# Designs tried in a protein design chat: VHH binders against IgGFc-binding protein (FCGBP). Part 25

Target 1, 184 residues: IgGFc-binding protein (FCGBP), of Homo sapiens (Human) (q9y6r7r2070to2253)
Amino acid sequence: AECQAWGDPHYVTLDGHRFNFQGTCEYLLSAPCHGPPLGAENFTVTVANEHRGSQAVSYTRSVTLQIYNHSLTLSARWPRKLQVDGVFVTLPFQLDSLLHAHLSGADVVVTTTSGLSLAFDGDSFVRLRVPAAYAGSLCGLCGNYNQDPADDLKAVGGKPAGWQVGGAQGCGECVSKPCPSPCT
Below, E stands for the ipSAE of ESMFold2; O stands for the ipSAE of OpenDDE; V2 stands for 0.75 times the mean of E and O plus 0.25 times the DockQ between their complexes.

## First folded at step 20 (VHH; framework vhh_3k1k_2)

Design d1 (from z5 with S50T D56E; at its last look DockQ between E and O 0.63; V2 from the best seeds 0.71)
Fold by ESMFold2, look of step 20:
Order: C-alpha cells, then structure tokens, then sequence
Structure d1 (fold): chain B 184 residues (1-184), chain A 118 residues (1-118)
C-alpha cells in the first residue's frame, strides 16, 4: 500500500482516503502507535510543513523516517540529498543490511529490509509504501491501514491537525487572509 | 524483460521543436512512473522530467520548465517528451526510463540523439 502527500497538500491514505490539510507544524504521517505487530520493525514517519507564498496553503518541506535507531531526513531545502542522523551522506547510500537509498529522477528513495519504503521529490511530494504485515496497526495522516478509507481520521475526530507531533509554538493552519489569531 | 525504445531524435536548429516517443513493454506500464533523462557528451546523466502513473503529477528539471512537456498514453504503452524552444545546451542522448525503487537505479533504454545546432 502507498500513502501520498502532494501538492498544497493533498493526502491519500494507505486505505485510499483522500483529504486536504494545510497545517504548518510537524505531523505524524505513519507509525505503529500501539507498537508494531509481533516480529515487525518499529518506525515513525513525520512530515514538517511550511507556507511558500500564501498563508492559505502549505507544502511538505521535509520528511523524516526513524527506523533501526537511525533518523533519515529528506528536505526541500536540500533536494536530492539525504541526512542520516543529522549528517549528509553520499548517494547511493547503504546502511549495512538494513536499508539503501538512491536517486530516482528528482526523488531520493529509501528502501528498508523491513519492506518500508519512502520517496521524496525534493519539493513537496512524499510517497510512503508500507508492507502488509503492518495492516491494522498504524496511525497518523496515512490512516490505520485497515482497508476501510472511511475511518482513517476517526482517531482524531476527523481533524488531521490532531496528528501534530511538533513544530514551533503557535504553528497552525492558515486557511484565509487575514489569518485568525488565537484568543485575540 | 523490461524494454524501452526511444525514437524521434533528430538534428534541429535552435528555437525548433521535437517530439520524442518511448515504446514500453515487458511490464504493466500503467503501474509505473515514467521519466526522461539525458546525457550530453562528457557530462553525467541528468534527470529531465517525470510523469506519475496516473498522469496527475509531472515534474521538470529547472532548465527545461516551460519548454518541455512529458505525457503518457497508457493504451499505447508510450511516453512522450515534447521539446519546444530548443537550445544548443539541449544537445544530448535522451533516455526514457521506468521508475525503480528496489534495484538502486531506474531502467532506461538505448536512447535517441537530439542535436541542436545552427
């Protein structure tokens, strides 16, 4: 199954649910929130979003995969490059028997032994592929991977902002001008 | 076996246009992102354009934006590159490619020569 975040942004979950969400914080894209299935590798994928010319829409600035006690980051601030644990590496990159990263067109593609794969086009288009072993165990903007698109946002009451995991204080969605201010 | 056959390369004057074609076989064409690459003499291979499997997303290298258009025809298993306002810097062998996540690089064909000169 593949989850996508692209454009300004449009999301397609692992279950095929489509929604738009313009937040500018850091959000959980996918993780096994109650632990991975027995024998499956734990992971976390987060996205950090930004405005780029309008306060009404956002774009995925960067995506971070945490797996195997390593942190791999792809970013629009340095397209076609990869940071591993905060340092740039040369592509193609091989981490033992655990993962490989290479260039494919504009994308940096990370593939892992666990079957999890991630691609980012250096601009705003992230693709996450998740193996079937994780079915029913996931949460985040990519949904719960239970083959029912209708329930993918139920854990956050239909509000994608409920998957916020970080970002600067006061970060938030700006859907019109002037942007609303909290409690003012 | 994956097979990609490019055609349409020619000698053209600056400012001219060409349309490249790529016939694909040996895989389910509609399931894959397709790309064009190019390689000028003495230079490294350079990505040029990408089109999503559904066609909903396209992306271009900065130097060709607004001049080149990638498209696909899934019924004919064919990818196209429409090249307008050609410049001498566009002289290269152009390769059609199939996206690959697991093999360490994309698959590409033998290429077609495009030459832009006065």
Amino acid sequence: as target 1 above (184 residues)
Amino acid sequence: QVQLVESGGALVQPGGSLRLSCAASGFTFSDYYMRWYRQAPGKEREWVATIMDSGEYTKYEDSVKGRFTISRDDARNTVYLQMNSLKPEDTAVYYCAKEEWYEGEDHWGQGTQVTVSS
Scores: ipSAE 0.600, ipTM 0.837, lowest interface PAE 1.6, mean pLDDT 86
Fold by OpenDDE, look of step 20:
Structure d1 (fold): chain B 184 residues (1-184), chain A 118 residues (1-118)
Amino acid sequence: as target 1 above (184 residues)
Amino acid sequence: QVQLVESGGALVQPGGSLRLSCAASGFTFSDYYMRWYRQAPGKEREWVATIMDSGEYTKYEDSVKGRFTISRDDARNTVYLQMNSLKPEDTAVYYCAKEEWYEGEDHWGQGTQVTVSS
């Protein structure tokens, strides 16, 4: 299954639920809720959103994959580049037999042996593919992956902001008044 | 078998316009993102544009932004590249590609020659 985020921003969960969310903090995109399924690798994907040109909308600035005790970060601040554990690496990049990263069109693509694939186009478009083994076990903006799009945001009461995991001081707040409706 | 056939390439003057087409077969067209690439003589093939399966999102290389438009007609299994304000540096063989971002290398056709010259 594939989860997507693009634009200002539009989200499509792993189960196909579509929603818009204009948060400007750091949010959990996807991770096992209570540990990975048996035999599956643990992982965390987070996104950091920002305003661009208007307080009414946000865009994904960066995406970070945590897996195999490593941190992989893609960012609009450095398109077509990959940072591993805080250090820029040359693409294509191979981390032992665990994961591979390469350029594909506009995207940097990270593919893991665990079956995860992550792509970022260096602007605002994030794609995450997860193996079927994680069905029903995930949390975050990408939903729970239980084949029911109606309950994808149920864990946060239908409010995507509930998946905030970090962010700069003042994130999610309106900088200037009047505050646009979708500030957070 | 995936098949992509590009057409529409021609010789045009600078400032001219051209519309490329790519007929796709051998896969469920509507389920895949499509891309355009180009390769100029003596240069590596470079990505030009991407359109998502739904068409709701497009991405362009910086040098073609504002001049080129990628679009698709799923009913006809065709992806297009509208090229306006063409420049000599746009001269290249243009390739249509089926995006394979999570599986490996893209599939592309034989290409179509675009030449921009006065």
Scores: ipSAE 0.876, ipTM 0.947, lowest interface PAE 0.5, mean pLDDT 94
ESMFold2 (binder alone), look of step 20: mean pLDDT 83; pTM 0.839

Design d2 (from z5 with Y32E S50T D53S D56E; at its last look DockQ between E and O 0.60; V2 from the best seeds 0.70)
Fold by OpenDDE, look of step 22:
Structure d2 (fold): chain B 184 residues (1-184), chain A 118 residues (1-118)
Amino acid sequence: as target 1 above (184 residues)
Amino acid sequence: QVQLVESGGALVQPGGSLRLSCAASGFTFSDEYMRWYRQAPGKEREWVATIMSSGEYTKYEDSVKGRFTISRDDARNTVYLQMNSLKPEDTAVYYCAKEEWYEGEDHWGQGTQVTVSS
């Protein structure tokens, strides 16, 4: 299944639920809620959103994949580049036999032997593919992956802001337009 | 099997316009992201534009922003590239591609020649 985020920003969960969310903090995009399923690799994908041109909207600035005790970060601040553990690496990049990163069109694509694939176009478009083994076990903006789009945000009471995992002081969700600064 | 057939390439003058088409078959077109590439003489193939499966998102290479528009007609299994304000540096073979971002290399057709010259 595939999760998508784009624009200012629109989300499509792994189960196909669509919603908009104008948060400006760091949020969990996807991870196992209580550890990975048996035989599956643990991972965490987070997104950091920011204002662009207006306090009323946000965009995904960066996406970070944590896997195999490494941190892989893609960012609109450095399109078509990849940081591994805070260091820029040359693309294509290979981490042993575990994951591969390469350029595809505008995207940097990261593929893992665990079946995860992550793409970021260096602007706002994030795509995450998750293998079926994680069905029903995931949390984050991408939903729980249980084939029911109606409950994808249930864990946070229907409020995507509940998936905040970090962010600068004063970050938050802008519900009204225009939003006051800082947004709360 | 995936088939992509580009058309619409022509010789045009600088400042002119051209609309390329790509007819797709062999896959569920509406489910796929589509791209345009181009390859100029003596240069490597470069990405030009991408369109999401739903058409709700597009992205362009910087040199074509504001001039080129990628669009799609799912009922006709066709992706388009509207090219306006053409420049000599836009001269290239243009390729339509079915995006395979999670599986490997894109699938593309044989291409269509676009020549911009006075």
Scores: ipSAE 0.888, ipTM 0.949, lowest interface PAE 0.5, mean pLDDT 94
Fold by ESMFold2, look of step 21:
Structure d2 (fold): chain B 184 residues (1-184), chain A 118 residues (1-118)
Amino acid sequence: as target 1 above (184 residues)
Amino acid sequence: QVQLVESGGALVQPGGSLRLSCAASGFTFSDEYMRWYRQAPGKEREWVATIMSSGEYTKYEDSVKGRFTISRDDARNTVYLQMNSLKPEDTAVYYCAKEEWYEGEDHWGQGTQVTVSS
């Protein structure tokens, strides 16, 4: 299944639920809620969002995958590049038998042995692919992966901002509309 | 077996227009992101444009924005590149490609030659 965040931003969950969310904090895109299923690798994917001139919309500035005790970051501040544990690496990149990263069009694509794969277009378009082994075990903006789009935001009461995991002070004060003042 | 066959390359004058086509087979076309790349003489192959499987998202390399348009026809399993306001620096072999995440590079066709010269 594929979860998407693109544009200003439009989200499509692993279950196909579509919603818009304009926050500028750091948010959980996907992770196992209560640990991974038996035999599956633990991971965390987070996004950091920003305004780009307009206060009415936001965009994904960067995405970070934490897996295998490593942190891999893709960012609009350095398109077509990858940081591993805070250090730029040369593409194509191979980490033992655990994962590889390469360029595909404008995207940097990271593909892992666990079956998790991530792409970012260097601007605002994130794609996350998750194998079926994680079905029913996930939380975040990408939903719980149970083939029911209606419950994907239930854990946060229908409020995507409930998946905030970081960000600058005051970043969570604006949602999907023009603000009276800049959010942060 | 994935097959991509480009056509429509020609010699055109600067300022002219040209439409490239790419016939696809051997995979479920409507599920896949499709791209165009080009390779100018003496240069490495470079990405030109991408279109999402749904068609809702397109992205272009900066030098072709506003001049080139990628499109798809899922009923015909075909990707197009409409090229307007052509310049001599657009001269290249143009390749259609299917996105590939797991093999370290996209799957590419054989290419079609576009030459922009007066």
Scores: ipSAE 0.638, ipTM 0.849, lowest interface PAE 1.4, mean pLDDT 87
ESMFold2, look of step 20: ipSAE 0.637; ipTM 0.851
ESMFold2 (binder alone), look of step 20: mean pLDDT 81; pTM 0.819
OpenDDE, look of step 20: ipSAE 0.880; ipTM 0.947
ESMFold2 (binder alone), look of step 21: mean pLDDT 81; pTM 0.821
OpenDDE, look of step 21: ipSAE 0.879; ipTM 0.947
ESMFold2, look of step 22: ipSAE 0.587; ipTM 0.829
ESMFold2 (binder alone), look of step 22: mean pLDDT 81; pTM 0.818

Design d3 (from z5 with M52Y D56E; at its last look DockQ between E and O 0.59; V2 from the best seeds 0.00; counts 0 for: pae E 2.2 > 2)
Fold by OpenDDE, look of step 20:
Structure d3 (fold): chain B 184 residues (1-184), chain A 118 residues (1-118)
Amino acid sequence: as target 1 above (184 residues)
Amino acid sequence: QVQLVESGGALVQPGGSLRLSCAASGFTFSDYYMRWYRQAPGKEREWVASIYDSGEYTKYEDSVKGRFTISRDDARNTVYLQMNSLKPEDTAVYYCAKEEWYEGEDHWGQGTQVTVSS
């Protein structure tokens, strides 16, 4: 299954639920809720959103994959580049036999042996593919992956902001009125 | 079998316009994102443009922004590249590609020659 975030921003969960969310903090995109399924690798994907030219909308500025005790970060601040554990690496990049990263069109693509694939176009378009083994076990903006799009945001009461995991001080706050409200 | 057939390439003068077409077959066209690449003589093949879900989101190489427009017609299994304000540096063989971001290398056709010259 594939989760997507693009634009200002539009989210499509792993189960196909569509919603808009204009948060400007750091949010959990996807991770096992209570540990990975048996035999599956643990991981965390987070996104950091920002305003671009307007307080009315936000865009994904960066996406970070945590897996295999490593941190992989893609960012609109450095398109077509990959930072591993805080250090820029040359693409294509191979981390042992665990993961591979390369350029594909505008995207930096990270593919893991665990079956996860992550792409970021260096602007605002994030794609995450997750193996079926994680079905029903995930949390975050990408939903729970239980083949029911209606309950994808249930864990946060239908409010995507509930998946905030970080962000700069004052993030998510309206600086100047009128204050826009995220819609689900 | 995936098949992509590019057409529309021609010789045009600088400042001219050209519309490339790519006919796709062998896969469910509407389920895939499409790309255009180009390769100039002696240069590496470079990405030009991408189109995603129903054309709702597009992405362009910086050098073609504002001049090129990628679009698709899912009913006709066709992706297009409208090229305006063409420059000599746009001269290249243009390739249509079926995006395979999670599986590896894209699939592309035989290409179509675009030559911009006075």
Scores: ipSAE 0.848, ipTM 0.935, lowest interface PAE 0.5, mean pLDDT 93
Fold by ESMFold2, look of step 20:
Structure d3 (fold): chain B 184 residues (1-184), chain A 118 residues (1-118)
Amino acid sequence: as target 1 above (184 residues)
Amino acid sequence: QVQLVESGGALVQPGGSLRLSCAASGFTFSDYYMRWYRQAPGKEREWVASIYDSGEYTKYEDSVKGRFTISRDDARNTVYLQMNSLKPEDTAVYYCAKEEWYEGEDHWGQGTQVTVSS
């Protein structure tokens, strides 16, 4: 299954639920919040979002994958590059037999032996692919991966901002209706 | 087996235009994002353009922005590259490519030669 965040931003969950969310904090995109299923690797994917001119919308600035006790970060601040544990690496990159990363067009693509894969286009388009072994175990903006799109935001009461895991003070989404002035 | 067949390469004068085509087979075309790459003599292959959906999201290398347009026709399993305002620096073999996540590189065809010369 594939979860996407693109544009300003539009989200599609692992279950196919579509929603828009303009927050500018750091959010949980996906993780096995009660531990991974048997034989599956634990991971956490977070996104950090930002305004880019307009205060009415946001964009994914960076995405971080935490897996195998390593932190891999892709960012619009340095497109087509990868940091592993805060250090730039040469692409293509191989971490033992655990994962590799390569360029695919504008994207940096990270793929793992566990079957988890992440791509970021160096601008705002994040794609996360998750193998079926994680079905029913996930939480975050990408949903719970239970094949029911209707309940993907239930854990946060239908409010994507409930997946905030960080960000500067004063970050947040503007209230859409009615929104009479530019947001900060 | 994945098959990508490029066509439309030619000799063109500077400032001219050319349209490249890529016929795809051996996979479900609409499920994959497509790209163009090029390789000039003595240089490494470089990415030129990507199309993620049927025209809704495209990306271009800086040197071709505003001059090249990538498009796709999912009904015909075909990717196009419209190349306008061609420069001698655009001389290269152009490769159509299918996005690949798991094999460490995109899949690409045999290429089509574009030559921009007076």
Scores: ipSAE 0.478, ipTM 0.782, lowest interface PAE 2.2, mean pLDDT 85
ESMFold2 (binder alone), look of step 20: mean pLDDT 82; pTM 0.833

Design d4 (from z5 with S50T D56E Y57F; at its last look DockQ between E and O 0.66; V2 from the best seeds 0.00; counts 0 for: pae E 2.3 > 2)
Fold by ESMFold2, look of step 20:
Structure d4 (fold): chain B 184 residues (1-184), chain A 118 residues (1-118)
Amino acid sequence: as target 1 above (184 residues)
Amino acid sequence: QVQLVESGGALVQPGGSLRLSCAASGFTFSDYYMRWYRQAPGKEREWVATIMDSGEFTKYEDSVKGRFTISRDDARNTVYLQMNSLKPEDTAVYYCAKEEWYEGEDHWGQGTQVTVSS
């Protein structure tokens, strides 16, 4: 299954639910909220979003995969590059027998032995692929992966901002009048 | 067996237009992002354009933005590259490619030669 975040931004969950969300904080894209399934590797994928001129929309600035006690970050600030634990690596990159990363078009693609895979186009388009072994165990903007798109935001009352896990003080608030929120 | 066959390469004058085609077979075409790459003599192959499996998203290398258009016809398993306002710097062998996440690189066709010269 594939979860997507693209444009300003449009989200498609692992269950096919489509929604738009213009928050500018750091958000949980996907993780096993009550631990991974037996024998599956734990992971966390987070996104950090930003405005790029208009306060009305946001874009994915960066995405971070935490897996195998390592942190892999892809960012619009350095397209076609990968940081592993804060250090740029040469692509193609191999971490033992656990994962590899390579270039595909504009994307950096990270693929693990478990089949968990992440791609970022160096601008705003994130794709996360999750193997079936994680079905039913996930939470975040990508949904719970239970093959029912209708309940993917239920845990946060239909409000994607409920998946905030970080960000600067005051992120997610209207900071100027052009903001489309009620405070404008 | 994945097969990609490019066609439509030609000699054209600067400022001219050309449309490349790529016939795809051996995989479920509608499930995959498709790309164009090019390789000029003595240079490394470079990415040119990408089109999403649904066609909803396209992306271009900066030097071709506004001049080139990628498109796809899923009923005919074909991807196209419309090339307008051609420049001598666009001279290259153009390759069609299928996106690949697990093989460490995209799958390439044999290429078609585009030459922009007066």
Scores: ipSAE 0.492, ipTM 0.799, lowest interface PAE 2.3, mean pLDDT 86
Fold by OpenDDE, look of step 20:
Structure d4 (fold): chain B 184 residues (1-184), chain A 118 residues (1-118)
Amino acid sequence: as target 1 above (184 residues)
Amino acid sequence: QVQLVESGGALVQPGGSLRLSCAASGFTFSDYYMRWYRQAPGKEREWVATIMDSGEFTKYEDSVKGRFTISRDDARNTVYLQMNSLKPEDTAVYYCAKEEWYEGEDHWGQGTQVTVSS
């Protein structure tokens, strides 16, 4: 299944639920909720959002994949580049037999042997493909992957902001008042 | 078998317009992102534009922004590239591609020649 985020920003969960969310902090995009399924690799994908030109909207600035005890970061601040553990690497990039990263169109693509694939276009478009083995075991903005789009945000009471995992000081706050709707 | 057939390439003057078409078969067209590439003589093939399966999202390389428009007709299994304000540097063979970002290299057709010259 595939999860997507694009624009200001529009989200499509792994189960196909569509929603908009203008948060400006760091949020969990996808991860096993209570550990990975048997035989599956653990992972965490987070996104950091930011305002661009207006307090009313946000965009994905960066996406980070945590897997195999490594951190892989893609960012709009450095399009078509990849940081591994905080260090820029040359593309195409191979981490042993575990993952490969390369350019495809506008995207940097990371593909893991665990079956995860992550793409970022260096602007705001994030795509995450997750193997079926994770069905029903995931949390985050991409939903729980249980084939029911209606409960994808249930874990956070229908409020995507509930998936905040970090962010800069003052994130999620209205910078300029009166606050546009939405401000956060 | 994936098949992509580009058409519409021609010789046009600078400032002219051209519309390329790509007929797709051998896969569920509506489920895939589509791309356009181009390759100028002596240069590597370069990405030009992408359109998502729903058509809600498009992306362009910087040099064609504001001039080129990618679109799709899922009922006809066709992707288009409307090219306006053409420049000599747009001269290239243009290829449409079935996007396979998670599996490897894209599939593309034989290409269609676009020549912009006075």
Scores: ipSAE 0.780, ipTM 0.907, lowest interface PAE 0.6, mean pLDDT 94
ESMFold2 (binder alone), look of step 20: mean pLDDT 82; pTM 0.834

Design d5 (from z5 with S50T D56E Y57H; at its last look DockQ between E and O 0.59; V2 from the best seeds 0.00; counts 0 for: pae E 2.5 > 2)
Fold by ESMFold2, look of step 20:
Structure d5 (fold): chain B 184 residues (1-184), chain A 118 residues (1-118)
Amino acid sequence: as target 1 above (184 residues)
Amino acid sequence: QVQLVESGGALVQPGGSLRLSCAASGFTFSDYYMRWYRQAPGKEREWVATIMDSGEHTKYEDSVKGRFTISRDDARNTVYLQMNSLKPEDTAVYYCAKEEWYEGEDHWGQGTQVTVSS
């Protein structure tokens, strides 16, 4: 299954639920919130969003995958590059037998031995692919992966901002007009 | 087996237009992002354009933005690259590609030669 955050931004969950959310904080995109299923690797994917002129919409500025006790970050500030634990690496990149990262068009693609894969186009388009082994165990903006799109935001009362995990003071606050619903 | 066959490369005058085609087979075409790359002699292959599986989103390398248009026809399993306002710097072998996540690089075709000169 694939979760997407694209445009300004449009989200499509692992269950196919579509919603728009213009928050500018750091948010949980996906994680196994009660631990991974048997034999599956634990992970956390977070996004940091920003405005780019208009206060009515936001864009994914960066995405961070935490897996195997490493942090892998892709960012619009340095397209076609990867930081591993805060240090730029040469692409293609191989971390032992655990993961591989390579360029595919404008995207940096990280693919892991656990089957989790992440792509970011260096601008605003995140794609996260999660193997079926994680079904039913996930939380975040990408939903719970239970094949029911209607319940993907239930854990936060239908409010995507409930997945905030960080961000600068005043993030998510509307400071200019027009103000989208998430700011008000 | 994935197969990509480019066609439509030609010699054209600066300022001219050309349309490349790529026939795809061996996979479910509508499920994949498709791309164009190009490679000039003695240079590294560079990404040119991408089109999303749904066709809703396209992205272009800065040097071709506004001049090139990628499109797809899922009924014919074909990707196109419309190239307008061609410049001598666009001279290259153009490759159609299928996005790949697991093998460390995209799948490429054999390429088609585009030459822009007087």
Scores: ipSAE 0.457, ipTM 0.775, lowest interface PAE 2.5, mean pLDDT 85
Fold by OpenDDE, look of step 20:
Structure d5 (fold): chain B 184 residues (1-184), chain A 118 residues (1-118)
Amino acid sequence: as target 1 above (184 residues)
Amino acid sequence: QVQLVESGGALVQPGGSLRLSCAASGFTFSDYYMRWYRQAPGKEREWVATIMDSGEHTKYEDSVKGRFTISRDDARNTVYLQMNSLKPEDTAVYYCAKEEWYEGEDHWGQGTQVTVSS
């Protein structure tokens, strides 16, 4: 299944649920909720969003994949580049037999032997493919992957902001009033 | 079997325009993003443009922005590349590709030759 985030930003969960979310912090995109399924690799994907040109909208600035005790970061601040553990690497990049990263069109693509694929276009478009083995075991903005789009945000009471895992000081706050939604 | 057939390549003068077409078959066309690539003599194949949703989302390499337009007709299983303000450096074989970002290399056709020369 594939999860997408694009634009300002529009989300499509692994189960196909569509929603908009204008948060400006760091959020969990996808991870096993209570550990990976038996035989599956643990992972965490997070996104950091930012305002661009307006307080009314946000865009994904960066996406980070944590897997195999490594951190892989893609960012709009450095399009078509990849940081591994905070260090820029040359593409194509191979981490042993565990993962491969390469350029594909506008995207940097990371593929893992665990079956995960992550793409970022260096602007705001994130795509994440997750193996079926994780069905029903995931949390985050991409949903729970249980083939029911209606409950994808249930874990956070229907409020995507509930998946915040970090962010810069003042993130999520309105700079100027009146505050557009979801500024609080 | 995935099949992509490019057409429309020609010899044109600098500043001219050309429209390339790519007929696709062997897969559900509307379910996939489509790309154009090009390869100039002695150079590596380079990405040119991507179209995602029908006309809603497009991406271009910097050198063709404002000059090239990628579009698609899902009813005809065809992707297009409108090329305006052509430059000699645009000379290349142009390839249409079915995007397969989560896998290895894209699938593309035989290509069509575009030559820009005075």
Scores: ipSAE 0.711, ipTM 0.876, lowest interface PAE 0.6, mean pLDDT 93
ESMFold2 (binder alone), look of step 20: mean pLDDT 82; pTM 0.838

